# Ledger of designs, part 62: VHH binders against Profilin-1 (pfn-1)

Target 1, 132 residues: Profilin-1 (pfn-1), of Caenorhabditis elegans (q9xw16)
Amino acid sequence: MSGWNAYIDTMTAAAPSIKRCAIVGAADGSVWARTEADNVFKASEEELKTFVALFNDVTQVPAKGADIEGVHYVVPRTEESLIFGKKENTGFFAVKTKSAVLIAVYEGPNEVAAQVRKAVESMQTYLNNAGY
Below, E stands for the ipSAE of ESMFold2; O stands for the ipSAE of OpenDDE; V2 stands for 0.75 times the mean of E and O plus 0.25 times the DockQ between their complexes.

## First folded at step 10 (VHH)

Design wb5 (from wa36 with L103I; framework vhh_6fv0_2; at its last look DockQ between E and O 0.74; V2 from the best seeds 0.00; counts 0 for: pae E 9.6 > 2)
Fold by ESMFold2, look of step 10:
Structure wb5 (fold): chain B 132 residues (1-132), chain A 123 residues (1-123)
Amino acid sequence: as target 1 above (132 residues)
Amino acid sequence: QVQLQESGGGLVQPGGSLRLSCAASGFTFSTYDMYWVRQAPEKGLEWVSTISYSGSNTYYKDSVKGRFTVSRDNAKNTLYLQMNSLKPEDAAQYYCAKDYDIITGYFGEFDYRGQGTQVTVSS
């Protein structure tokens, strides 16, 4: 595939409940690709830098929650390379690869969260195996 | 247990139409995105269409866009694919799926797709 935007399209096609998503650098939060236009992923560079730093110690995240796109999420669970955030009828999954953090913001009841997680983790595995 | 059953396939001439159905049971259908995939003889699985759990978002492979329409009736636990302007290259076994991984092309460990329904296009 060419271009990081193809990976955005792949994730949104795999889990249509994803409304916005991005691939950002794990070290600095720089945006490699994101949903655009009517579904723009609108997090600032400063916010993304703070967000990716949460992966430095995911065990501290449930106590304080997480902010993305100016929205505060409760974080009911984390894993070594995964943060799940929830607010009302929306949520996010974020996963870390060797070089990047994948962020997917979705809408829907908790029952669709598994599909979103699967889409993001499948891409995580693919990118890790490709060296990213 | 999860069960999917496709129907509505058949033999049509080029330019014809078919409407496929997928009856779902054993899970809360209205909370899952659903997929149509197809397999032609001696070929791998090919993604055709996706519909979100509510039915509000639909996605299509470029070669079927404008000819195929995916829909769902969450009250009847049924997924549909309206196929218009059928071409010989659309001939395949069609499956609906709950846990299709579009990135890798694999189903989940238990292959949550149905038995399929055959679409044949010939003149």
Scores: ipSAE 0.006, ipTM 0.386, lowest interface PAE 9.6, mean pLDDT 85
Fold by OpenDDE, look of step 10:
Structure wb5 (fold): chain B 132 residues (1-132), chain A 123 residues (1-123)
Amino acid sequence: as target 1 above (132 residues)
Amino acid sequence: QVQLQESGGGLVQPGGSLRLSCAASGFTFSTYDMYWVRQAPEKGLEWVSTISYSGSNTYYKDSVKGRFTVSRDNAKNTLYLQMNSLKPEDAAQYYCAKDYDIITGYFGEFDYRGQGTQVTVSS
C-alpha cells in the first residue's frame, strides 16, 4: 500500500458518512489511492481525467454538473479549489491541493455533508502544508 | 442549545470493562456522525472512534481496535462506547462530540462536548 492509502483511511475515519473516496493526480486524474473492497471507488480513468479538468474553470461547473462513478451530480456552486455536488441524499466533495484532487462521495442528510466537507478540507489543508 | 453529557466512567482493573454513554440534546442527533475522543493527563486530545449518523460505519483508533465498540441509539439520542480489555493507557477523560476534526485534533468552533467522564485503569 502506498502512503496515500493512509490519507484515505484518515478521511473515512474523519467522516464515516463517506462511502467512497479517492486521491487522484490533479494533472491527469491518475488514481493515487482509493477506497477498496466493499466501498471501491469506481470512477474510470477517463472520467477522472475529465473531472480534474473541471478545476481549470470551476465557474462553468454549476451549469454542467459533474459526473463521478457514472453518476451525475448537480453542482450548486463552486469555489476556486472546491467542487461539490448533490443528488438526492448523496453528494460529493472534491478539493484540489497543490498536486492532487481529493474526492469524497457521501450519503446522508445535509448535516453529515457539512462534516464530510470539513474532513475533506482539513485533509486539503494538511496536504497543502505538506507540499502536496 | 447543544448539550452532550458523558457518563459511565469509573475505576477498573486492567482487563476490566466499562460502557460509556453520551446523552445528546439540542440538535438532531440522528443526522450527525459522532465521535469519541479522550484526553489523558499531560497529553493532548486524541481520537478514539467515529460512527456514522446511521450507525452503519464505525472506525477506531488502532490501539483500541478489537477492544472498543462504538454504537448509537438514535431513538434515545444516545452514543455508546463499550470498552473491553481495558489497559492503563486507556485511562483518560472521555468526551463525545459531533464536531471534531481527527486530522487536526481540534473541536469545532463551538467545542461541542460534555464535561467528560473519567476512566481510570489501575491494579
Scores: ipSAE 0.894, ipTM 0.938, lowest interface PAE 0.5, mean pLDDT 95
ESMFold2 (binder alone), look of step 10: mean pLDDT 82; pTM 0.824

Design wb7 (from wa36 with T58K T104R; framework vhh_6fv0_2; at its last look DockQ between E and O 0.69; V2 from the best seeds 0.00; counts 0 for: pae E 4.5 > 2, grease 24.9 > 24.2)
Fold by OpenDDE, look of step 10:
Parts: C-alpha cells; sequence; structure tokens
Structure wb7 (fold): chain B 132 residues (1-132), chain A 123 residues (1-123)
C-alpha cells in the first residue's frame, strides 16, 4: 500500500459510515488512493477531473450540484475548500488540501454526516499541516 | 445530557474473555458511529474499535483484530465489545465514546466518554 492508503484507512476507521472514499490530485483528479475490495470507489478519471475543477469556483456548485460515481448530488452550499452533497440517506464530503481533494461518500442520518465531515476535515487539516 | 456508562471489566488471566457494555443516554444513540478506546497506565488514550451507526461496518485496531468484536443494540442504546484471547497488553481502562479528534494523533482523543471500566489481565 502507498502512504496515501493509510489515510484512506484512517478516515474509514474514524468514520465507519463512509462507504467509499478517495484521495485525488487537486490539479487533475488523478487517484492517489481509494477504498477498494467491497467498497471500491468507482468514480472515473473524467468524472474526477470534472469534480476537482469544481473547487475553482465553489460558488456555482450549489446551482448545478455534483456528480460522484455516476450519482448526482444536491449541493446545498459550499465553502472555500469544502463541497458537500446529499441524496436521500446518502451524501458526500469533499475537502481540498494544498494538493489533494479528499472525497468521502457516506450513508446515514445527519448525525453520522457530521461525524464524517469531522473525519474528513480533520484529515484535511492534518495533510495541510504536513504540506500536502 | 450525554451519558455513557461502561461496564463488564474485571480481572482475567491471559487467554481469558470479557464482554464490555456501554449504556448510552442523552442522545440518539442509533444515529451515531460509536467508538471503543482504552488507556493503559503511562500511555495515552488509544483507539480500539469503531462501529457504524447501523452496525454494518466495523473497524479494529490491528493488535485486537481477530480477538475483539464490536457490536451494538440500538434498541437498547448499548454498545458492546467482546474481548477474547486477552493479553497482558490489553490491560487498560476501556471507554466508549461518540466523538473524536483525529488531529491529536490518529484516534488520539475522544470526547463524551464515560468513566470507563477497568480490564486487568494477569496470571
Amino acid sequence: as target 1 above (132 residues)
Amino acid sequence: QVQLQESGGGLVQPGGSLRLSCAASGFTFSTYDMYWVRQAPEKGLEWVSTISYSGSNKYYKDSVKGRFTVSRDNAKNTLYLQMNSLKPEDAAQYYCAKDYDILRGYFGEFDYRGQGTQVTVSS
């Protein structure tokens, strides 16, 4: 496993309601690490390229939503380095670090979503402090 | 107010078993991922296991994999940790928690934990 896989494992262990997650390059959406096996993160290269580009102007994302793994999510709002979406009892959190985008797809109620967000944002902070 | 109360600890010999329980109240237990953590003497708080709100996903510290099993009964607002093949290094105060801070070391700190239950492993 690459060093990035360890961060995937950390996030999933910290927030087990994460179904799938990935760490991708902020510049091009290239996959650095992702959940595998029974929880394969299945977003395509093209999709991820489009997704990470959303961070270029997050203010417009709520108007159009976001697609991950072929699923369209409503994006209620965005922050400078945070995009999150919802679909029924599922959603995602995506945070941008200096060089990466962390994407976590989760299933569960809002309380779980808050836990997932905390995990992802904590990882974001950690990676930023580490220079990533 | 959030309350977590652990029980089930005790003294066992190496190779023995214990089943810990955590009674939760003051919050909607069934909607939270839950954690088991432990603190041994002269050591920091460390993560042991996590279970998703529905119980569908479970994760374990490497050193306890295959020996510990986390579970929950949402109808009873109770979290469980079945501990088999206990080792001396498992001796610690065990806590359940519903909040954590990953920034203070991976699984370094947890909030809203109870007073804990003591697990001692000695021959």
Scores: ipSAE 0.790, ipTM 0.895, lowest interface PAE 0.6, mean pLDDT 93
Fold by ESMFold2, look of step 10:
Formats: sequence, C-alpha cells, structure tokens
Structure wb7 (fold): chain B 132 residues (1-132), chain A 123 residues (1-123)
Amino acid sequence: as target 1 above (132 residues)
Amino acid sequence: QVQLQESGGGLVQPGGSLRLSCAASGFTFSTYDMYWVRQAPEKGLEWVSTISYSGSNKYYKDSVKGRFTVSRDNAKNTLYLQMNSLKPEDAAQYYCAKDYDILRGYFGEFDYRGQGTQVTVSS
C-alpha cells in the first residue's frame, strides 16, 4: 500500500532508538511495510507467519519466547494485544491491531524501551481508529 | 523537578543562523530520546527534530532537512539545535521535550517543560 511507509517513518521519528520495524498482516504475517536500506528488517515470511500467530494466545508466549530476525527473545510479559521481548540491551515491542501487527526492534536502556512502547501503542490506536 | 530551559533565540535576517540550547535537569538526560518542537501563532505544536539518547540517530521534519542540525552533550545535560539558512516560515516559539507524541500532536505535561525561546525572522 502506497501510504504504509509513512507510518514506518513516523514511528522511527517518534522513537529514534527503534533500529528496525515493520507493519505486517495479522492473519498471515505478510509485510505491508518495513524499514529498508541501512536498517533492513530481515524477518522471513515463514518466521512472520509463526510470529503473528503468537497473538492467538498470548498467555502461552512467556513459556517459549519469540523469534524475530532469527534472534530468540525472552518474553517477560504479554498483554492481550502486546508482546514485549528482551535480549540483553535489545528488545522488541509488537502490538496487534484489527488487521495488522506492528513490530519495533530497539536497542537501549529501559527508559528508551518505554518511549518505543509509547510510539507503537500510539500507532496501534491510530490504525484501530482508522479501521485497521 | 524535571526542568528544561531553552535559550538562544532572537531576531535574525532571512538566511541567518541561530543556535538553540536546552539545559536539562531533574532526570537522567543521557537515557532519554529528546525532541525539538515549535509553535507559530495560531498553530499547534509542530515537530521539528528528534535525537536518540546516545545521539546516534537524528530525524528532521522535511522542511528543515539540510538546514537544521540537532545534537546533544550528555556530559553537560544539554540539547542543541543549530539552525542555518533561516526562513520566515521558521519563526516560532521553540521548545525542547523529553517526551513528545508526534502522532498525537497534542500538548501535554510531558511534551515540553520550559517557556521556550522565540525565533523571529524578518527582513
């Protein structure tokens, strides 16, 4: 879709410690937009299909963790529409909207993680209100 | 407790330069991404620039790219905005913020803290 790249740009400007991010279809993990060029989001189609299926029952995710871009993350907590993964000083936030999953991979201290979460949740709210 | 004090504004001719500073206290400056925003008369807050906590990533509104440079000195708890080639449309009250929701665009307690610094561009 022609406008989806603008949402990637907005999230990275809102939380500049996001290193890579993507918007993918909630049903199948298809990539609608992602960071490109120097910061390519590298997850495979098969990996993303598996990843978005975690939202079918987020209560089981802490027991097994989650994989993005071939990196395994511990998932210390989930919420109905949010998965937070952590590996040392890197992590991700993923949120589900009506039609999509937003994934942001970041590096930095916990204060930065809070700013990343705010950015993805603001976009989640915007997309849900727009019918996505 | 959290305090942000902007300075360095003033009156310049079109094409001139100014360097804004933002002195920060009351929080651990080096662990927060920081933002510059501005407000022109009868307008809401407009995002100008963002810099990551380490200073390694910098982002700009399209209309200021190539003219403005954001930087920070974490040892001095200070954020900077170098503004070159100033245009009349850059005239505004400039604020720094440690927490700003670009998508929401709404002014709130954590979007900025100081009184701002006025930039005026006139012929």
Scores: ipSAE 0.233, ipTM 0.622, lowest interface PAE 4.5, mean pLDDT 86
ESMFold2 (binder alone), look of step 10: mean pLDDT 81; pTM 0.830

Design wb8 (from wa36 with D101L; framework vhh_6fv0_2; at its last look DockQ between E and O 0.76; V2 from the best seeds 0.00; counts 0 for: pae E 6.3 > 2, grease 25.8 > 24.2, SAP .7 > .668)
Fold by OpenDDE, look of step 10:
Structure wb8 (fold): chain B 132 residues (1-132), chain A 123 residues (1-123)
Amino acid sequence: as target 1 above (132 residues)
Amino acid sequence: QVQLQESGGGLVQPGGSLRLSCAASGFTFSTYDMYWVRQAPEKGLEWVSTISYSGSNTYYKDSVKGRFTVSRDNAKNTLYLQMNSLKPEDAAQYYCAKDYLILTGYFGEFDYRGQGTQVTVSS
């Protein structure tokens, strides 16, 4: 296991309502780490390549939404390094670090979503401070 | 206001068991992932266990896996931690917590936690 798997484990433990998550390269969407086993993060390489490219112009994302694992999410709004989407009682948070994109797909009420966001953003901050 | 009240701590011998409870109020307990954390003397706050809002997912610190079980009763707004096969290194003030805040190099900080309940393990 790569060192990046530890961060996956940390995020999932910090926000157990995360169903699947991945750490991918910000430049090309290459998978550095992801949830596996029963909670395999299933986004394809091509999909991830497209997804991480959304951060090149986040202002356009709300108009078209975002796709993860073949699921289309409505994106209410974006921030410079944050894209989040919703679909019914599910959603995702994606944050960009210096070199990576963290993607967490979650299921649960809005309160849980807020917890997931905090976990993902905390990891974002940690990784940024670490130079990643 | 958010209130968390831990109970169930005490003095036990190594190998003993305790069941901690956390009574929650002031928020919709059933819609929040909840956490157990602990702080031993001269040590920092450390994560122990997490349970999803529905109870469907649980996670544990490696050192407590197989010995501790987190559960919850959303109807009673109560979080539980069954602690079996207790070891001296488990001795700490145990807190239930809400709202993961930031990573601090170990696991993280939490926005809300109770006054805690003391667990002492000694022969």
Scores: ipSAE 0.808, ipTM 0.898, lowest interface PAE 0.6, mean pLDDT 93
Fold by ESMFold2, look of step 10:
Structure wb8 (fold): chain B 132 residues (1-132), chain A 123 residues (1-123)
Amino acid sequence: as target 1 above (132 residues)
Amino acid sequence: QVQLQESGGGLVQPGGSLRLSCAASGFTFSTYDMYWVRQAPEKGLEWVSTISYSGSNTYYKDSVKGRFTVSRDNAKNTLYLQMNSLKPEDAAQYYCAKDYLILTGYFGEFDYRGQGTQVTVSS
């Protein structure tokens, strides 16, 4: 695993309602870094390939939802580089950079979702500015 | 209106302890992650610690790990920072915060609204 683990640590410490997260390649879903051990991010290679492909046309995602870690989420909102998924008191934010997709799965009240979104979007901006 | 009021600062000798408190009002405290930050004179803000909305997850700046403990009491809308084994470099104005911005290995801008509480460490 690359030095990308420091970015995982930064996001989880900034938004502690993030339970699991990953940085994956935008082209193929290959895992660059993820949460491990007690909070392992459990998505298969096939699932991640399918997931990152959603960013090829985000306008179609709300109609079908999204699957990650074997869980189906409704998708009430997308933007060109952002997918928000929701299931009961859990959800995810996923954002696309030039080279990567950042995925953060969180648990907690809806009012905490803004902090999670801000964490992933701040990292998205940083990675884009760094050429990733 | 969001209000954050810090207290518990003071003068201690190196190796001493202090417990800071942050009284929160104007928002549903139990649904927000919270942060401690500090600022030494003529220096920028520095992230110290993060605690999740329920209190179940905590994170610390490397230089304070093992010495500081963040906690919260959601029934009292109060955030705490127990500071043990204090060092001169811990001297700063301490603030609690409700929001943040991530920068290159830093938790950048924080939304702090209190006056802070001063921690001074001297022999």
Scores: ipSAE 0.077, ipTM 0.508, lowest interface PAE 6.3, mean pLDDT 86
ESMFold2 (binder alone), look of step 10: mean pLDDT 80; pTM 0.816

## First folded at step 12 (VHH)

Design uc1 (from ua6 with A97V; framework vhh_7pa5_2; at its last look DockQ between E and O 0.88; V2 from the best seeds 0.71)
Fold by OpenDDE, look of step 13:
Structure uc1 (fold): chain B 132 residues (1-132), chain A 123 residues (1-123)
Amino acid sequence: as target 1 above (132 residues)
Amino acid sequence: QVQLVESGGGMVQPGGSLRLSCAASGFTFSSYAMSWVRRAPGKGPEWVSTISGSGGSTSYADSVKGRFTISRDNAKNTLYLQMNSLKPEDTALYYCVTGGPQPPPLPGEDNYWGQGTQVTVSS
């Protein structure tokens, strides 16, 4: 029972290319909600703690890359509250809100990235406006 | 199916203590952060505390910091809230929920909570 699960469902519905999705605490990387069943988001708490800390200084992330679920991604793009990672035909968008980080891992051609980004950024905007 | 059952509430005098429990089932308990939220009469829901899946990280609302302690036993799938130095303003129905502070419901939806456990602090 969590209100955050509805937000997971909303993002995955908005972008079918999303394979796994999670909402985690911005401060500690704790998992608040995630995709389940055949698409379980499997990042460990320790990994996520390190990941969310990347938002403390996103300017350094492109040089280092980012790790999600034991997979290393190159990071072609960062913004103040956004990290974009790529690996072959997969990638992720991570966006930060006031209190949370939304992570969407996707699979598909480059063309699907735009839809995934739009899905997570729309949710980011909604949550920010709500104070979260 | 996810199920959360709160217990441990009651009536106490100001300065008293209570320990709430939440029995969880239907999901991988240790994989999720858990939170306590409360609803006082005539007021909206208020976030109280959050604990990470492993229990390694905790956070508290300013109103309860130093008085309440959140903990968990992942082997028992149970969440706890130790409440000390209780005040009348702590009177509320207390719920446990998965995740961190609860967001507003999306349009057309509502948050699904359990029955909660009533805490009443009164002289």
Scores: ipSAE 0.728, ipTM 0.870, lowest interface PAE 0.6, mean pLDDT 93
Fold by ESMFold2-Fast, scan of step 12:
Structure uc1 (fold): chain B 132 residues (1-132), chain A 123 residues (1-123)
Amino acid sequence: as target 1 above (132 residues)
Amino acid sequence: QVQLVESGGGMVQPGGSLRLSCAASGFTFSSYAMSWVRRAPGKGPEWVSTISGSGGSTSYADSVKGRFTISRDNAKNTLYLQMNSLKPEDTALYYCVTGGPQPPPLPGEDNYWGQGTQVTVSS
C-alpha cells in the first residue's frame, strides 16, 4: 500500500461520521487511496476527472452542483480550495492541495459537518505545509 | 492482503536498458493509480513515475523524463517501467506502490514499500 492510506485512516478516525473517502490526483482525478470493503468509495475515474477539474474555477460550481459516486450534490458556495455539498442526509467536503484532492462523504445531520470539514482541512494544512 | 512484487532489476552498462515489472494482488488494481519510487545508496526516496488506473494519464520526474516509460496491463494486474539510456545515477532499489507520489510521513509514521528490485548501472 501507499503512505496515503495513513491519511485516510487519520481523517476517518477524526470524524466518525465520514462514511467514505478518497485521496485523488489533482491533475487527473486518479485514485491514490480510498476507503474499501463495506465503505468502498465507488466514484469512477471519469467522474473524478470531471470533479477535480471543478477546482480550476470554483466560482462556477454553485450554478451546476457536483457529482460524486453518481450522486448529484447541491453546492451552496465554494472557497478557493474547498468544495462542499449537500443532498438530504448526506454531504461531502473536498479540499485541494498542490498535488491532491481529499474527498470525504459523510452521512448525518448538519451538526456533524463541522467535524468532517475540520478533519479534511487538517490534512490539507499538513500537506500544504510539506509543499504538497 | 495487498501484495506488490517487483522484478526485472539487474546489472547493466551505461546507455543500456531494463524493464521492471510489478505483480499486484489483493486489491482492484485497475481502480488505483500506481507509481514507481526509487532509493539510491545514501539518499532519500525519489518518486519516478505515476500512471492512472485506466492508463490514460502518466507523469514523470524530470530526472527520468524522455528515458523511462511507465505502463500497465490491467488484465494481468501488472505494472511496468521501461528504462532506456540508463545512467550511473539511476542505480537504486526500485519499488512499486499504489497511488501517486508518496506523501510526507505523518507524525510517528514512516513509509515502507517492501523489498524492491535492485538496478545497478556499472561504469
Scores: ipSAE 0.676, ipTM 0.841, lowest interface PAE 1.0, mean pLDDT 89
Fold by ESMFold2, look of step 13:
Structure uc1 (fold): chain B 132 residues (1-132), chain A 123 residues (1-123)
Amino acid sequence: as target 1 above (132 residues)
Amino acid sequence: QVQLVESGGGMVQPGGSLRLSCAASGFTFSSYAMSWVRRAPGKGPEWVSTISGSGGSTSYADSVKGRFTISRDNAKNTLYLQMNSLKPEDTALYYCVTGGPQPPPLPGEDNYWGQGTQVTVSS
């Protein structure tokens, strides 16, 4: 397996509310690593290509929402390299680096969202500092 | 159990061709991007090429662009690298790995690849 699996493991350990997680290529949404087994990340390559393209203009995303794993999320806010989506008691954070997008889907009350965001941003920061 | 087994290396003169294969098992091969990475003697790993899970998207390092072609056969769980117009600088152990260009190791991690397949280009 690739070294990307260590990033998956680090994020899920840091934020146990993460149910599914993936790292995908920023250009094409191709899956580089994902959670497997009982927590398989089920998005298709076609869906992921559409999803990563949202980062081409994050300012338009709150009006449209975002789809991942066949689920439509409202997007209350974005930042230059971050999209936060919500639906009921579930949500996601996605962050972009130069070459990758890191996606974490979590379940739980809003109190756990900060933990999830910190987990993905920690890996984003590490990758950004290394030029990835 | 995930396994990746490289083959097809050998000795060839400059300008020659080789076709590498990577047999994959123990995971859903078609769901993952795959890459070739090489290690020249005394050097660190160098990313060569990546192909998406479906095979619809490919990318190449500048040093091999136009000479190497990555492909996959998802029915056979096999990744390929066609190497044409080989140069002495292409001499290396070649490895297949899952995912895109490999990330920086996390602190305290030391990732090794398997044996790889040796490509030697010498006149």
Scores: ipSAE 0.569, ipTM 0.818, lowest interface PAE 1.7, mean pLDDT 89
ESMFold2 (binder alone), look of step 13: mean pLDDT 82; pTM 0.828

Design uc10 (from ua6 with Q102I; framework vhh_7pa5_2; at its last look DockQ between E and O 0.88; V2 from the best seeds 0.00; counts 0 for: pae E 2.04 > 2, SAP .708 > .668)
Fold by ESMFold2-Fast, scan of step 12:
Structure uc10 (fold): chain B 132 residues (1-132), chain A 123 residues (1-123)
Amino acid sequence: as target 1 above (132 residues)
Amino acid sequence: QVQLVESGGGMVQPGGSLRLSCAASGFTFSSYAMSWVRRAPGKGPEWVSTISGSGGSTSYADSVKGRFTISRDNAKNTLYLQMNSLKPEDTALYYCATGGPIPPPLPGEDNYWGQGTQVTVSS
């Protein structure tokens, strides 16, 4: 079964500037699929549990920022199901569906960020429409 | 690429037991939640059980609670399903997968799964 790993392949094909990404459970942050090898998404089970809990009240996140892979990101603002952040030339987009949180880490300028956001939001829409 | 190889299926009478194994390679097994999924003849896929990466939490479909036990050996990259008190309704191809729920099919293609391991419960 290709399972959730096919979703990682689809997102990275849509936005090649994604350095690392993962699909995790919305309730507990458990990893369903992620990039591996040279692009391994390194977040621990405990860090991801903390991260997905941020979606319980996204309005609190800009005051504190967010930690992914041991890196602290400044979160300038949030939307109901979207948390995104920057640290110098690195950034991330994380979107929540009913069952999942999709996280994509990228490096590069605003043009790169826009393409990564589009890829992640497209997958969010697909999963939401499928009841996930 | 994720590789998962199921084994341990067979034929058993109602009330019998079987232990399924899933050998994983191509990814950091201990970091992933893992699930067992089954497909009965003429039916769609049914989620059976999930275990967290650490093994610290497990969940089960109502149809198998109290009869099946999911476990893992991260040092051996192996997932297990101990099936007790088997019923004819448990007859299915059994698959292991990364993650919790069964993913929906991607646009433009059907969900395709490996060979699985066949469990047949009959007198």
Scores: ipSAE 0.665, ipTM 0.827, lowest interface PAE 1.1, mean pLDDT 89
Fold by ESMFold2, look of step 13:
Structure uc10 (fold): chain B 132 residues (1-132), chain A 123 residues (1-123)
Amino acid sequence: as target 1 above (132 residues)
Amino acid sequence: QVQLVESGGGMVQPGGSLRLSCAASGFTFSSYAMSWVRRAPGKGPEWVSTISGSGGSTSYADSVKGRFTISRDNAKNTLYLQMNSLKPEDTALYYCATGGPIPPPLPGEDNYWGQGTQVTVSS
C-alpha cells in the first residue's frame, strides 16, 4: 500500500552491501518505510528524531558522532545533505531531501562504501527532482 | 499480506462530524507512520494527514487543519480520522495508507489504496 517500500527495494537492489535501510520524515524521524524481516531496521522513533535533527547543522556532527540503532558512529565527513558514519567494519550513509531522510547501513569492509553512497544519492536526486 | 480496511463513512450535513477507522493487519503497525488520503469526484488523490508510529507527531493538509484529528490505537492496530465541521468540499472517498505523504511513483510501481470509505457532505 505504501509506495515508499518500493524505494527501499530499489536502494537495496542497487547496493547489495546495504544490510538495513529506512526512509524517515525529515521533520520528526517517523518511519515511512524500512527493511523488514531478517533485516529489520530497528532504530527507535526517539533516536530517529535526534538523528534527523543533525541535518540542521551538519558542521557540528563530526565532533560528536551519530547514533543509529543504538550504535555510536564516528562521523569523518559530512556535506550539507549527507552524513557518513563509520564504526569498525560497519557504517552508514544518510541523505536528506526536502521531506525525508534516507538511511542505509552497510556491514563489511570499507571498499563497499562508494556503492552504498551512490545508491542513496541516486534516490535523493530522484526525490529532489520531484520536489520531495 | 498487508491489509488496510477503511470504515465509518456516510452522509452528513455541513457542520457535522464523522469518525473514520482503518483496520490494519499483516505488518508491525506501531512501527510505521500512517496517512489518510482522499479522492474527490473527478480529482486525483489528495494527502490529508499523517501520524507517526508512536502517535507523538501529526501533520495535516492546510485545508483540514483545526477540523480533522488523526489518531491511532496501536493495541488495536487501528488508525482513526475524527472529522469535525465538515464542508461540502470534504466530500470524497477516504483511504488509509502506510508511510508519510504520497511519494512520486517509481517506474513499474502502482499505488493501491483499496476501496476506501465514502464521505458525503451535503445540505
Scores: ipSAE 0.489, ipTM 0.778, lowest interface PAE 2.0, mean pLDDT 89
Fold by OpenDDE, look of step 13:
Structure uc10 (fold): chain B 132 residues (1-132), chain A 123 residues (1-123)
Amino acid sequence: as target 1 above (132 residues)
Amino acid sequence: QVQLVESGGGMVQPGGSLRLSCAASGFTFSSYAMSWVRRAPGKGPEWVSTISGSGGSTSYADSVKGRFTISRDNAKNTLYLQMNSLKPEDTALYYCATGGPIPPPLPGEDNYWGQGTQVTVSS
């Protein structure tokens, strides 16, 4: 569909435990690209608008958690441009670039989280270096 | 198969108006932000405008802000760009694309756009 789909494919290839993935606008939560077919990322635009706004003050996010695709996650960790959510054997990593938020929802044991984080952070770094 | 077909381009005098259309198919149109980009002769591609899936949010390049209006009809799977107060600097091949601003190409890849529609602003 667009060049952004290649970024989705790159992240999902780098971390097979990623079930759903999306790239959205940092300002408005608009969907630029997402996983499709059997693994459609289904967060609504309104939900994503609220989600990306969490990056305005990540320090408050651990106290209230975060919602993705109608699922509530506890948030054990936040960094300036990173939100980590967890729910049982699932979780998500969301990282913010200059203009985008990358969201990867994964399923698996705790050990897979490191690979997912690496995948999204690598993409984050690449996009930041490119000015995005 | 994803298809994007641009239309509505033409030749106009400075200060004139055009309305571009983009017919989309092969994907869930309303689920994605859509953008207009343009390529002027001898220049790289330039982002013009983006609209969210619902149409509730829009953004514009500084060069077109106040003159161009992006909109969409999700029932018709169609993206629009109303261009008013056109300037010679707006002369370019205009493309529609899914997503926000133009992503940087990954090594060995390029952005996929339709055939584009030519806009020429000249006295």
Scores: ipSAE 0.706, ipTM 0.866, lowest interface PAE 0.6, mean pLDDT 93
ESMFold2 (binder alone), look of step 13: mean pLDDT 80; pTM 0.802

Design uc11 (from ua6 with Q102W; framework vhh_7pa5_2)
Fold by ESMFold2-Fast, scan of step 12:
Structure uc11 (fold): chain B 132 residues (1-132), chain A 123 residues (1-123)
Amino acid sequence: as target 1 above (132 residues)
Amino acid sequence: QVQLVESGGGMVQPGGSLRLSCAASGFTFSSYAMSWVRRAPGKGPEWVSTISGSGGSTSYADSVKGRFTISRDNAKNTLYLQMNSLKPEDTALYYCATGGPWPPPLPGEDNYWGQGTQVTVSS
């Protein structure tokens, strides 16, 4: 009985530059699984509720940016089910599935960012195909 | 290490009630959504109910709406499921889990389940 935490393990194994990661409910931002201990994903339930609501209208996000773990990220553009942002050498990718939002915070250059994006998009595809 | 210990199952007649408990340790309980999931004999897992970390939102499978109530006591790290108007179709092993609906299996993952707490509804 591995639960949703096995999905965190899969994403971090695929992209070791993911520093912190979470899977949250798309409807309410409730945490289903997240990295813990020295890599704890520290967003509050309140912050995550606000964050997942951004997917209701992604076109508004580049004008305002996005907050994750109390850090404000510049969001240069969005796609229908993808929000990503940067703050110097750190960044995030967040993807929405039918019932979940996957959030990965990483550190490193653009080559690292591409690997992280592939990992979260691969998981997004898997979950969507499974009806999640 | 995460530990979840279910209790409160038993045998009841149709129309009866049971309250299940899940004692959690090894993680920040109030930060996680919690769910009840059940597995009937010969069937795969069925999600029953979810409650947010704060307890501010709840959701239920259509088969249990109006009969079951999920709740939590974050000071005691305990999750509850109050089961009323029990039906024979509610007979299953009940498990608590972190997060929302039971996840799909990952490629190569086996479909292993722990002990849970057994609920049997029969005459």
Scores: ipSAE 0.490, ipTM 0.767, lowest interface PAE 2.0, mean pLDDT 87

